VHH binders against Fibroin light chain (FIBL). Designs and how they scored, part 6

Target 1, 244 residues: Fibroin light chain (FIBL), of Bombyx mori (Silk moth) (p21828)
Amino acid sequence: SVTINQYSDNEIPRDIDDGKASSVISRAWDYVDDTDKSIAILNVQEILKDMASQGDYASQASAVAQTAGIIAHLSAGIPGDACAAANVINSYTDGVRSGNFAGFRQSLGPFFGHVGQNLNLINQLVINPGQLRYSVGPALGCAGGGRIYDFEAAWDAILASSDSSFLNEEYCIVKRLYNSRNSQSNNIAAYITAHLLPPVAQVFHQSAGSITDLLRGVGNGNDATGLVANAQRYIAQAASQVHV

## First folded at step 14 (VHH)

Design s_join (from p_W14 with S52T S56T I103L)
Fold by ESMFold2, fold request of step 15:
Structure s_join (fold): chain B 244 residues (1-244), chain A 122 residues (1-122)
Amino acid sequence: as target 1 above (244 residues)
Amino acid sequence: QVQLQESGGGLVQAGGSLRLSCAASGFTFSDYGMGWYRQAPGKEREFVALITWRGTTWYADSVKGRFTISRDNAKNTVYLQMNSLKPEDTAVYYCAAGDLIYLSESEEWDYWGQGTQVTVSS
């Protein structure tokens, strides 16, 4: 691991949380009962722990962001929908086909707003776990509940952005989630796919430190309301800087 | 045609050991998670252990430290090594295969075996 205190203020850190991203992720996963996870979700959990143990910031940032999103979806007793994720996926793939990304840029606000709302659920796992079991996840309402999007075109773009064996394995698992009859699995497939779109992944690259702080706070059993607000602010700032 | 066939059950004294095997055919074994469930007479079928296609294992609390699940993808077989057996382990043991299921939702496993009886005497 590399201590970030050894670098100037303008350098991008080489490790999240002083090389402890894998430990932060592992503690966060402890808040989700293993008997409430699908086999596919367990495989995603293991891929993300392996990615968090890599020596590069991008892998660690991706693992942290995906972990937070998945835990949020698993926290609600009744899954919400994936409409914001499906819209950002379709807007992006339409942009790739046409060269016009105006629709994609418009989709970012609603998507990252939804992500920010989901971060509140993670904090509630710690401070109100019994109440959260009966909650309903956020829903925008759309045809198909967010199952209608160009999965293969999105993953073509994702896989082209990196030649990573972890990403190829993740594609296979996420495709199984995408094709599942279980609505929570479908939602998780859409959110993982949306998180990994190259411009979206850049937002999480910039905001991963604040998301890690949030996961560490809740992993320590702390009320992390201030850390949620900070993560939401960092995500919004990074999202406003997306250029495609 | 998918088939899961359990074997290795039988009668054993308390404190003894058994190894269950489940031979799979008719699907791409390496793409599937494999699990073991058990059902005692008059009780609900309960989760025992599972192993993901990546090899990660999960156990019911009642069997942790005594049972070990493993898989051999070359032989299309999953195993359950059962050590330090107790009379309360007496049940019919079922093998299951599934791609996308929750651990607590046993009716969502794609394929089930016919079961093998394990009886543990005091």
Scores: ipSAE 0.006, ipTM 0.439, lowest interface PAE 9.4, mean pLDDT 80
Fold by ESMFold2 at other seeds, fold request of step 15:
Structure s_join (fold): chain B 244 residues (1-244), chain A 122 residues (1-122)
Amino acid sequence: as target 1 above (244 residues)
Amino acid sequence: QVQLQESGGGLVQAGGSLRLSCAASGFTFSDYGMGWYRQAPGKEREFVALITWRGTTWYADSVKGRFTISRDNAKNTVYLQMNSLKPEDTAVYYCAAGDLIYLSESEEWDYWGQGTQVTVSS
């Protein structure tokens, strides 16, 4: 079994106060040029806005975390890869198959470290957009550039873990991104899939308040460097509670 | 077999209006994005408008505010309402359908119609 420490150090995750998560997400999406989006990415944007408008914290948290991850991967002018996402997906699905999650536990630190560093790119869309045009997106290098993972096994686990109509609709859209000829669409499919793996989604559920603050700062057009650091800290704390 | 059939083209005076229709068959219409492109003789085919499967719309700058794309999933039909027409709108208008499309890349659409002529005279 995986041991999860909840509320260690007497911290309480900040709740998303109301339905304003949809407005926060909508303003953050304005920083991504529409010409950099496929029709499938536009559809993901719309379903995440719908999820953020729901009255429950879990839907809002999921929409916020996925939005931040997607925007980070769309931000640079030269696409990166999805190797960090593919590694955590494969480590998880291997664990499900074998009953041995040691490899998955070992993959979490590097994955969340990478996610945290990618949050810096969201702030750069506001404060240094011209420099991002020639920047290379996050890339770790691996065989297949992050395309080699068991998409269906991962989504079987995701859909089995939740009774959400939004997850079923999202599966259909993300499968289109996974099957796209475009590498950026493939990268986004991998990162959405990784974000929704049940143990990973719990980390983002606990850190969603800080991610919301980051997206709000960016949406207001402000330098959000301190908010990035806060989000990185909350993600790291939540991730450490997943270890045995 | 997939078919996209445009209709509603014709001759209209500048400042007038036309409504184009594109009837679709042979695929699950509600799962696809739909778009309109146009091509004048000797020019490259250019983007006009698209509508996603969820109903989100995008327009070329040259037609924004004058053209409206819409869809009726019950009739498997996409429409282009064209108002305040100008002579430079004269072209063959093509309907397109696609699952995964980049807005600027017309060659990535899965299916294309045969086109309908729109001619705007002064």
Scores: ipSAE 0.012, ipTM 0.454, lowest interface PAE 8.6, mean pLDDT 82
Fold by ESMFold2, fold request of step 15:
Structure s_join (fold): chain B 244 residues (1-244), chain A 122 residues (1-122)
Amino acid sequence: as target 1 above (244 residues)
Amino acid sequence: QVQLQESGGGLVQAGGSLRLSCAASGFTFSDYGMGWYRQAPGKEREFVALITWRGTTWYADSVKGRFTISRDNAKNTVYLQMNSLKPEDTAVYYCAAGDLIYLSESEEWDYWGQGTQVTVSS
């Protein structure tokens, strides 16, 4: 939507609209503050805070979307798997190599369905924190639990699609998560990698406003059930329009 | 060969201060997070402080506000400034380097020092 009075005291625009997503994600991070975190996860959090403080929409949208996914993966007490992410990564890199993206298009439904389940976990941090910390994260089941994918081919495509200095730093850090002995770190590596694949990143670019609203609701301690449903709807709409 | 060498430990009166140093070699120091752990007699090794490769710090609740971790990438050295020391701070202090940690799992640190004794007398 458009406004008549940009930056007036009677109208407070959304952070995405005015370049102030950093406060939204900072409050959301507080809900996983007591979760075990690797040095690499702390480094990703720092990169995302820097991205959220940039003035351009693309940096803020990327920071918001990645933050949501990471918080979801940190929220369950027993990690799930990264099979949906690994499948979309492998089908995309196969498509880049072969020119045939049919497998990638087939992988999108399960992947964004998994993303939608992860958004529900974020709201559960507020409304059912005790149950969530003893719950098992989402799992599809596959060999290796989602550790088997062409990490380097995926990042070649990601880095070729953008000249962002943040992506270069992210590559180094996500590679550490990918090589971790810890399954939660591995899951986060796969999610970040899948999120940043160019056609997937476009889905999140278009749905970032709804994800920002969700993170703001959660960050304020509110039951965000309606905001989850809204974010899921915008993600599904954007995903239906993906073309490669 | 990787080496972490702690120094600066010793005996100090309660309320006093010490500065620990950890000199690192054999790896690209600026790419690594650095941490301090301690182990008191009869206890498991516990987290004290860490500093990320970007310079962000994190502290155990028991030392927050009293201890300061810092790093000098030009000297490949991490420091722990320990103020307002208490007898409960008595322990062997270990330097660690790693790219991934879980605070409850020391196995995620890639390299460990040999330790330096800190003894705080009443």
Scores: ipSAE 0.011, ipTM 0.428, lowest interface PAE 8.9, mean pLDDT 81
Fold by ESMFold2, fold request of step 15:
Structure s_join (fold): chain B 244 residues (1-244), chain A 122 residues (1-122)
Amino acid sequence: as target 1 above (244 residues)
Amino acid sequence: QVQLQESGGGLVQAGGSLRLSCAASGFTFSDYGMGWYRQAPGKEREFVALITWRGTTWYADSVKGRFTISRDNAKNTVYLQMNSLKPEDTAVYYCAAGDLIYLSESEEWDYWGQGTQVTVSS
């Protein structure tokens, strides 16, 4: 888009006035400095804003959940790793390959627990932004820092689960993040991939309302501590019902 | 062979305008982000503007509101419209193409042009 500023009001529809998740997404992204984004991350942001502008709940839910995960990762001053995401991806793809999902089921608690912890970071963007710039992101420590997983097997499952042109475009962009030599780009690729695994995406589909409320509170500049607790509760409830 | 060729540079008086063009060949232009950097004598190359594959733009604070980046995928060309030019804008302007760069990591762009001189007199 051709503009005289970074995000010209002429090029951003009045998302705030449409009542869809797009306004929530747009305001939440404003808390991430553009210098902390690569060109590929800017393209992901644009895809997620487009998905949030769709009229269907599934597209909006996916956009909200992915935005929350990416922003949480980017919000710490010293980046963490993607080991929780890589572990759930590997456990899932191993399950698809073997027919045994016990490892995947065991990986869900730690993964969603980690997601829940990171929702606190999103609230801190508003409440304590000065402190957050010196924070250290979660780093669980694993071989490769979260780069070692079967990207293509995961995306085969993702693309087979939905008939969405947005997912195919997203695959192309996330693959570029996955192949980057930059560790933060690869971490974001792992987080997006993990959020989109079909059973994981269903958890976020069921909990998206609470995540939207959280992002709205944060995007409005309000203390969202109670909304974090509510989102954590809905995620935990949805995660307890996962079937593979 | 990948080529990025800048044009449209020259001498202009302060307050004037120039339009830079960068013609690209040898790669699938629509799959790449395009950017403009500039380098004044004795200084580090600095970011000016970029435009993503989908058309999202970003500008350095020093040029915001005065410069506009655009692209024409049918012509494999990126443009930089420079208005309200100041002597401080004097530099060699470089076109760049890349896929996965952070704005602060100028060395990571895949391809660079040879540059075009812009000189803004007082």
Scores: ipSAE 0.013, ipTM 0.481, lowest interface PAE 8.0, mean pLDDT 81
Fold by ESMFold2 at other seeds, fold request of step 15:
Structure s_join (fold): chain B 244 residues (1-244), chain A 122 residues (1-122)
Amino acid sequence: as target 1 above (244 residues)
Amino acid sequence: QVQLQESGGGLVQAGGSLRLSCAASGFTFSDYGMGWYRQAPGKEREFVALITWRGTTWYADSVKGRFTISRDNAKNTVYLQMNSLKPEDTAVYYCAAGDLIYLSESEEWDYWGQGTQVTVSS
């Protein structure tokens, strides 16, 4: 008689949005269809479309969450920085080396706050696209803008967590973004790397439904203000449950 | 040393066809996106087409439906098949390679070829 308010492993749906995750992200990508994307970003876009079409929830959830973050980074006219992502990456890899994850746990609030600010930018593509040209992406400020971090150690952990051929190909592309001279590329590399860290990926796995709703709303041209707030809430809820 | 060498240019009557080739060496070709740009005298270099390392293609609106970009990773070569040529297609055509591009700014590509002249007579 009571409704179940959260998923268990047996309750996790087989497909996001009744198998339409690939269509949802494809429509969302149309909103950042401009000529300034790099070849590496175009390649990530294709990998994420393929992942969204897989028959397993984890691939679909990862594709949806990464798409949302990348579209958000592409939405701002002036890139922000990678400081929140770099901090969570370094704190995680320091934890792996030392066995002490206190720094990692402390890094999660600022990182998911940064993610939430980026989700607001996605809705602005619909409701105020002209102003986005001059908008500045979220920035925390740190030495080097967060462009240098434990990239290889992070990706060792990411690749060890899954045998997915998509992750191996994504690693090669994200490494190009990491080594780019372009700050937008570096920010996207840091976001993708941080997103795919195993405990962080679990947050997005649990919140993927709300992120899908947001992308569907934006992709259909709808004002998604309420959907942004909902996605931020589910991300915060999932983040409060992170254990290493 | 990295080299991109274009070939296949020439003089063609309007409505005709040409196939440009760009042979690449000195880098891992299959890891790079390839593109074609063109420059008419007195004009800025403009984007024509690109193909990603995964094989996804993109075209300028002015050539869409008439030009086809393709690549052969075994031969380290990218091609531009140009059909239904118009006098406004007259330009020097440049091959480019890069993993990061901003299509509006040709200076973002890592490597450029020397160019091949295409002249379309009315």
Scores: ipSAE 0.005, ipTM 0.388, lowest interface PAE 10.3, mean pLDDT 81

Design s_join (from p_W14 with S52T S56T I103L)
Fold by ESMFold2 at other seeds, fold request of step 15:
Structure s_join (fold): chain B 244 residues (1-244), chain A 122 residues (1-122)
Amino acid sequence: as target 1 above (244 residues)
Amino acid sequence: QVQLQESGGGLVQAGGSLRLSCAASGFTFSDYGMGWYRQAPGKEREFVALITWRGTTWYADSVKGRFTISRDNAKNTVYLQMNSLKPEDTAVYYCAAGDLIYLSESEEWDYWGQGTQVTVSS
């Protein structure tokens, strides 16, 4: 048991899904064959299941959002790139260093657009599983495919923002994904790192209910097209309120 | 340099048990995932079990409930306890170390042992 104190707002519900976030996550993960998961991904899956079983909303919201994004990335037969995530990471760390977050604010639209495109892929896992080999992950296109960003400065900021023991364990695993030769592993590392940046985490905290609904639909084997659209709308609404 | 040395194989009757060991050297053992594979005559090498550096375990369906993988980081050793052995478990068993992306891809394992023979008689 651990309590994450990233969000000190009494307006936030105590649990996402009547305490059922862990089961929602577990059913969604069943759609990804264990033979398609690396050791690092299996370890992240276990951390997120433990986070989802905590009694606080912030832990549950983070676990749900990360699970959705990771499953979406694993659903692409042909990987995209990490460019949108790398831009938000570098712009945020530059902002922390300089006090100027204009570049960070500009990076948010492309990043959340990229997240939304990846959520479309999770639906394909359910409705067209035989076609996954041909699905293409979203790509923004940039030098190096988004592998050049300040990983350590980003994680310094993430860990400084919370006393969560889950984040310390996650850092070690995400660093292995970051250093992997596999491009999907690199994309997942960038997504998780960008997701956990404090202002970005607020967006997912506020939109976690709709993401939970999406994962429930996927876990039940249902066409989730409408649930993807709803999650995209709530993410965009929350993103419009980011102030840094 | 890097070495993985398996031991503990041999001949056993069906229903019996064996414990395989794999001693590792030449790398930081606690940072690596460890796995066991097996290869029967005329067949492709088959995944058996793995244990992550966190200690999380995964098993092939054919051995789940009968085999247990464990590790001792102080001794740089991974173990495979094999219970309720069947003739179809007869194979050369290989130890592997790596930071795996996909379980079925042999290129993802950085290091392999030389193997130890397990023979299960009817």
Scores: ipSAE 0.011, ipTM 0.309, lowest interface PAE 9.0, mean pLDDT 82

## First folded at step 18 (VHH)

Design w_TP (from s_A35 with S104T E105P E107D)
Fold by ESMFold2, look of step 18:
Structure w_TP (fold): chain B 244 residues (1-244), chain A 122 residues (1-122)
Amino acid sequence: as target 1 above (244 residues)
Amino acid sequence: QVQLQESGGGLVQAGGSLRLSCAASGFTFSDYGMAWYRQAPGKEREFVALISWRGSTYYADSVKGRFTISRDNAKNTVYLQMNSLKPEDTAVYYCAAGDLIYITPSDEYDYWGQGTQVTVSS
C-alpha cells in the first residue's frame, strides 16, 4: 500500500537548503509566486540566481542584497514609490559630475534607514501575509514618485566599476523596467540601480552575510524578526564606513 | 523576412503526448527569448512557457511538471514537449520571440507565429 515513487510530472520540488547563496535566494523567492511576476522580474531573478552561483563573494553578495530589496518591494499588495532610490541616485551622479559628494554622503543615512526598514516587509511575508496584501509598498513620498532620475549616468558609473558580464545583461533588463508603464517595474528599476551604485554596493558587500541569514530564515518559513534587526545593524554599521 | 513556423500539432487522446516545434528564421535566434502561448476558442491568449536566451525556463502553473520547453540554437528551433495532455489543453499554440522580454501583451513580443492546433479528446 505504501509506494515510494519519483515525483509526478505535476510536482517540481523546492531547491534544498544547502546554505549557499543560490539556494538561499531561490528558497526566499518561493514566497513570491511565479504567476505574479512579470517576465522582466523573472529575468532579473534568473540573473541573480546565476550571479549567486558564481564562485566570488562580490557576485554572491550583490545577488543576495538585490534579492532582498526586490522581494521587500514586491511583498506589499500595492506598489510604493522610488523616492529614496531616486534621491540617492541623483545625489551620487551629481557628485560624479561635480566632484562634490557632500549631497550624496547626506543621502546615505536616509537611504539605508529606508532600506533597513523595508527588510521588515520580507519577514511579514511569513508571519502576516494576509495583512500585507492590503499594504502599500515602501514609499517615502515625493513629486512624481521618484520615477525620473539620472538613469544613464548611474549605469555608466555602475558598468565602469565592474568587469561582470552579468551587469551588462542586468542593465538591459533594468532599462526596460525603467521605461515600463508599470509603476512597480519603475520602482524595482530604481532600487536595483541604487543598490548597484559603487559606494552603495560596498555597503551591501560588507553586510551580505546578515542579509543572507535573513533570507535563509524567511525561506525556511521562520519568524525572522531578530534576523531583520541584525541585518539592519550591519547595514547601518557598513554605511558609516562609506568613503567617497 | 522574419518567420516563426509552428508544427507538431494535431489530435491526441487524453493522457497522450505531443511535441511542438517552432522554426525561426530572419533574426539571430540565440539572442532571443522564446515563449509559447495558447488560445482556446472564446478565451484570451494565455502564457504557457518561456525559455530565456540563456536557457532558463518558466512555466504557467497549469502546465508545470507536464510540459517542457527547450531550444536548439544550432537548428534555430524551440520545442514544447507536452505530456499527460488533458482536454483543457485544447487550443491553438503560438510561439513568440522577444529580446529579454516580459510576460506582457503581444505588443511587447517582437515576433509571433501563426499557430498550430492541438486538440485533446476524451
Scores: ipSAE 0.000, ipTM 0.254, lowest interface PAE 12.6, mean pLDDT 83
Fold by ESMFold2 at other seeds, look of step 18:
Structure w_TP (fold): chain B 244 residues (1-244), chain A 122 residues (1-122)
Amino acid sequence: as target 1 above (244 residues)
Amino acid sequence: QVQLQESGGGLVQAGGSLRLSCAASGFTFSDYGMAWYRQAPGKEREFVALISWRGSTYYADSVKGRFTISRDNAKNTVYLQMNSLKPEDTAVYYCAAGDLIYITPSDEYDYWGQGTQVTVSS
């Protein structure tokens, strides 16, 4: 990968709402600036900003969907778990090995339901910012809290589905999050991995416009309740059409 | 009291092999990521290899394919198998323990060993 970090440069470009995915992502991140973030999470943020600035829709859609998931995980004061993500990851990798994807298809409803609940947390950053620090993120409960899944098999499938140099860089960073002792880092690793599984990525590819609108609304400081509902509807429609 | 004790260093001819060990005590070894760093005379300390608490491994590009890091949680020990050694591998090798979400500089690790000398003659 070719990345250039110009952090030491005092002339930082000013963010303009030009409707592009990169500006939408940058403005949405402002709402979680006060949260404690590891250097690895900041590196993922940089990769997603670069990916959002590419000219192709697939890169932009992926960056927007991943950003929404990460911001949702950072929104609550007490992290939830990643059990829905871990279940979809394991069900998918089991399907790849066995040729039987019935378990994976059954995991999609709970996973996208959980994604929809997380989108509502993003809007709460605008509506109820003072209350979120005391909230607990969504937790479904499972052994290991969403830390137990076949990370390497999932990423083999992800990298095989795309020639993107950004995914190779992202793999290295997400692997560090996966291997951290910190549960929030582990949760984010699971959700990024789940978002990028090829059939799941197609759902977000089809719904990315609505997620972009949601992030734009939040980034501009607007109550985005209607935009959350719209994003949830588009995700549900795309999820109903998943074929493996 | 935390202690990391390296062993297995020495003199070897180019193309040869060495196996370094780092015995840990005074902390819950299975909860920590373990790393090897090295420092040649007049150079900055540099990353060599890392193994997570789950067993995932990472390598510097200069050693990838030649070095293998491993851990034995029952013996509280991390290993570095060094094959196809080159004169450029000559350095003091240090073992370290910490959390994998932190990136350089090396002084962010919680615990460090005293180092063991590896010398590769041509």
Scores: ipSAE 0.005, ipTM 0.252, lowest interface PAE 10.4, mean pLDDT 81

Design w_VT (from k_DL with I103V S104T E107H)
Fold by ESMFold2 at other seeds, look of step 18:
Structure w_VT (fold): chain B 244 residues (1-244), chain A 122 residues (1-122)
Amino acid sequence: as target 1 above (244 residues)
Amino acid sequence: QVQLQESGGGLVQAGGSLRLSCAASGFTFSDYGMGWYRQAPGKEREFVALISWRGSTYYADSVKGRFTISRDNAKNTVYLQMNSLKPEDTAVYYCAAGDLIYVTESHEYDYWGQGTQVTVSS
């Protein structure tokens, strides 16, 4: 059969609702199921599972994107840094204060490049788990390792952009991660905060289908190398269209 | 050697104020969260207040608006200002250093002080 009015499946943004993201997320979490997670991280995991169980696309997209970032961070034996996240957070909050978002737009390439590296780490949980144990996570490098940024200004913007009750609960838990002396907790706080910045969340809203496909592949034990490349491409497309 | 030394406890009338101090030594104070906990006789230890390594504060609902935690990293000291004291605030108050994630779990705090008695009379 021939299809005249169709695009290639791998180039069409996917609707998350068809597969119900909660099961995809739950299976993906199994790959980092260990006892090293703090109670605060476990509470974030529960919030994200609840968000993924909602019937609306936006909640599912947000849960998928945040889960991918956290799993990638937990996957390497030595965590990477949060510098890409801290840079995009600070450049965004500077833009909100000044009205000049040029710095924020310049931070997007490095941030989404870092996201792309993290997506590859997720696939490595399946295809190379033993080597991942000895690896160091991706790092951009900066003073403080990305643990210092304008947390409250970022969350003011996040909470102002949405009426979601999940975000209010998430703020309280992420604030504890941000204020922990544990660097892994601090990094996860930065990743979550960066993913939820309104323009960044819009990129993930548009690319969530491809990230879901990747998590489904990994969750089913499949080599997802092609799905990583596809997710990276959709993220780059969405990021190129950011208006602030 | 690590040491947490509480001071400033005592007997005070209801409605009064008291300021507790906890002087720290033997570790890098600015890297740690600091907390205050209390235990009345025959009761479980309960969370009162904590302050993160970067200065964010958290309070038990029972003390919000009456107690204020603060820190002075130059003096390696954490403080608890207790205003509008009530007889139910009577307890031994403990200073602790550690991670703020597990505020009710004592295993999350690396170091504890010996405690200082606060007694609030009717």
Scores: ipSAE 0.013, ipTM 0.397, lowest interface PAE 8.0, mean pLDDT 81
Fold by ESMFold2, look of step 20:
Structure w_VT (fold): chain B 244 residues (1-244), chain A 122 residues (1-122)
Amino acid sequence: as target 1 above (244 residues)
Amino acid sequence: QVQLQESGGGLVQAGGSLRLSCAASGFTFSDYGMGWYRQAPGKEREFVALISWRGSTYYADSVKGRFTISRDNAKNTVYLQMNSLKPEDTAVYYCAAGDLIYVTESHEYDYWGQGTQVTVSS
């Protein structure tokens, strides 16, 4: 059918920046070569573009934040790890079980610090693409490389926080990434899961405007160094207001 | 018991068209990406087309604009519409199903069909 071709950037011309979140996301995805993606990652890309096309800010903000995180993680040619994501996931799910979120609160600084550093990788796709694609991805180091976390407990909490049809569909796809034998797919699963934890998603909800500006700059082929700094600042500000 | 069964192959004149079908059973079809590969005698199997479970499509450069992959989740079937066929398209065409594949390289698919012969005469 003709509608399936509308969900593939490989089958249509590169989107023109019309100021909408969906076009911003689509143009940013053009910087990641399809040879660096599994079919499951391509399906996440399509869900996020659909989510960005919705009229509500929450859907657009979630799509923008997840896109930035995924693109940053895909930017390096030699995979890094997902240890910061796994740590925040495990700390959160431990908090949900115990009622004690002290460990989760302590995990937020390292996680958002790592997210902020990774935003610079998105800008590097534009200003230094040849070197970045052969560089080593960021690695924090931990047992299992970020594969060891309670995926189902995390997603129980995520799905309980919203009745969005996109979250239900995303769960199914991210579970395939989580169960993949491909380490990059596993890392993306951890990253998406961490971004969608309710308190983390609130940080990105508050900072999405600056992340959108960053993706727009990158999508237009511009050096976005200042936009990275702005996004980092707004993320840090929003993160300081987390109460759990 | 998983089964992938190709059909629709045969002999066709250059410039002609052919539509391949692959009927699937024994797994949740809507959860899988579906692909077509082809193998000419004495050559390695090569990627032709891929459709994700959401319907996103990807093609080998040699077939872009001529071939169209599609799926019908209600019938558990994937199709390959092949237009403007050339003698170099002659091969056994295989249907494959997997939840993790890379577009431009072979990837370990979970399931493969038995293949259907396509022969394009000049």
Scores: ipSAE 0.006, ipTM 0.375, lowest interface PAE 9.5, mean pLDDT 81

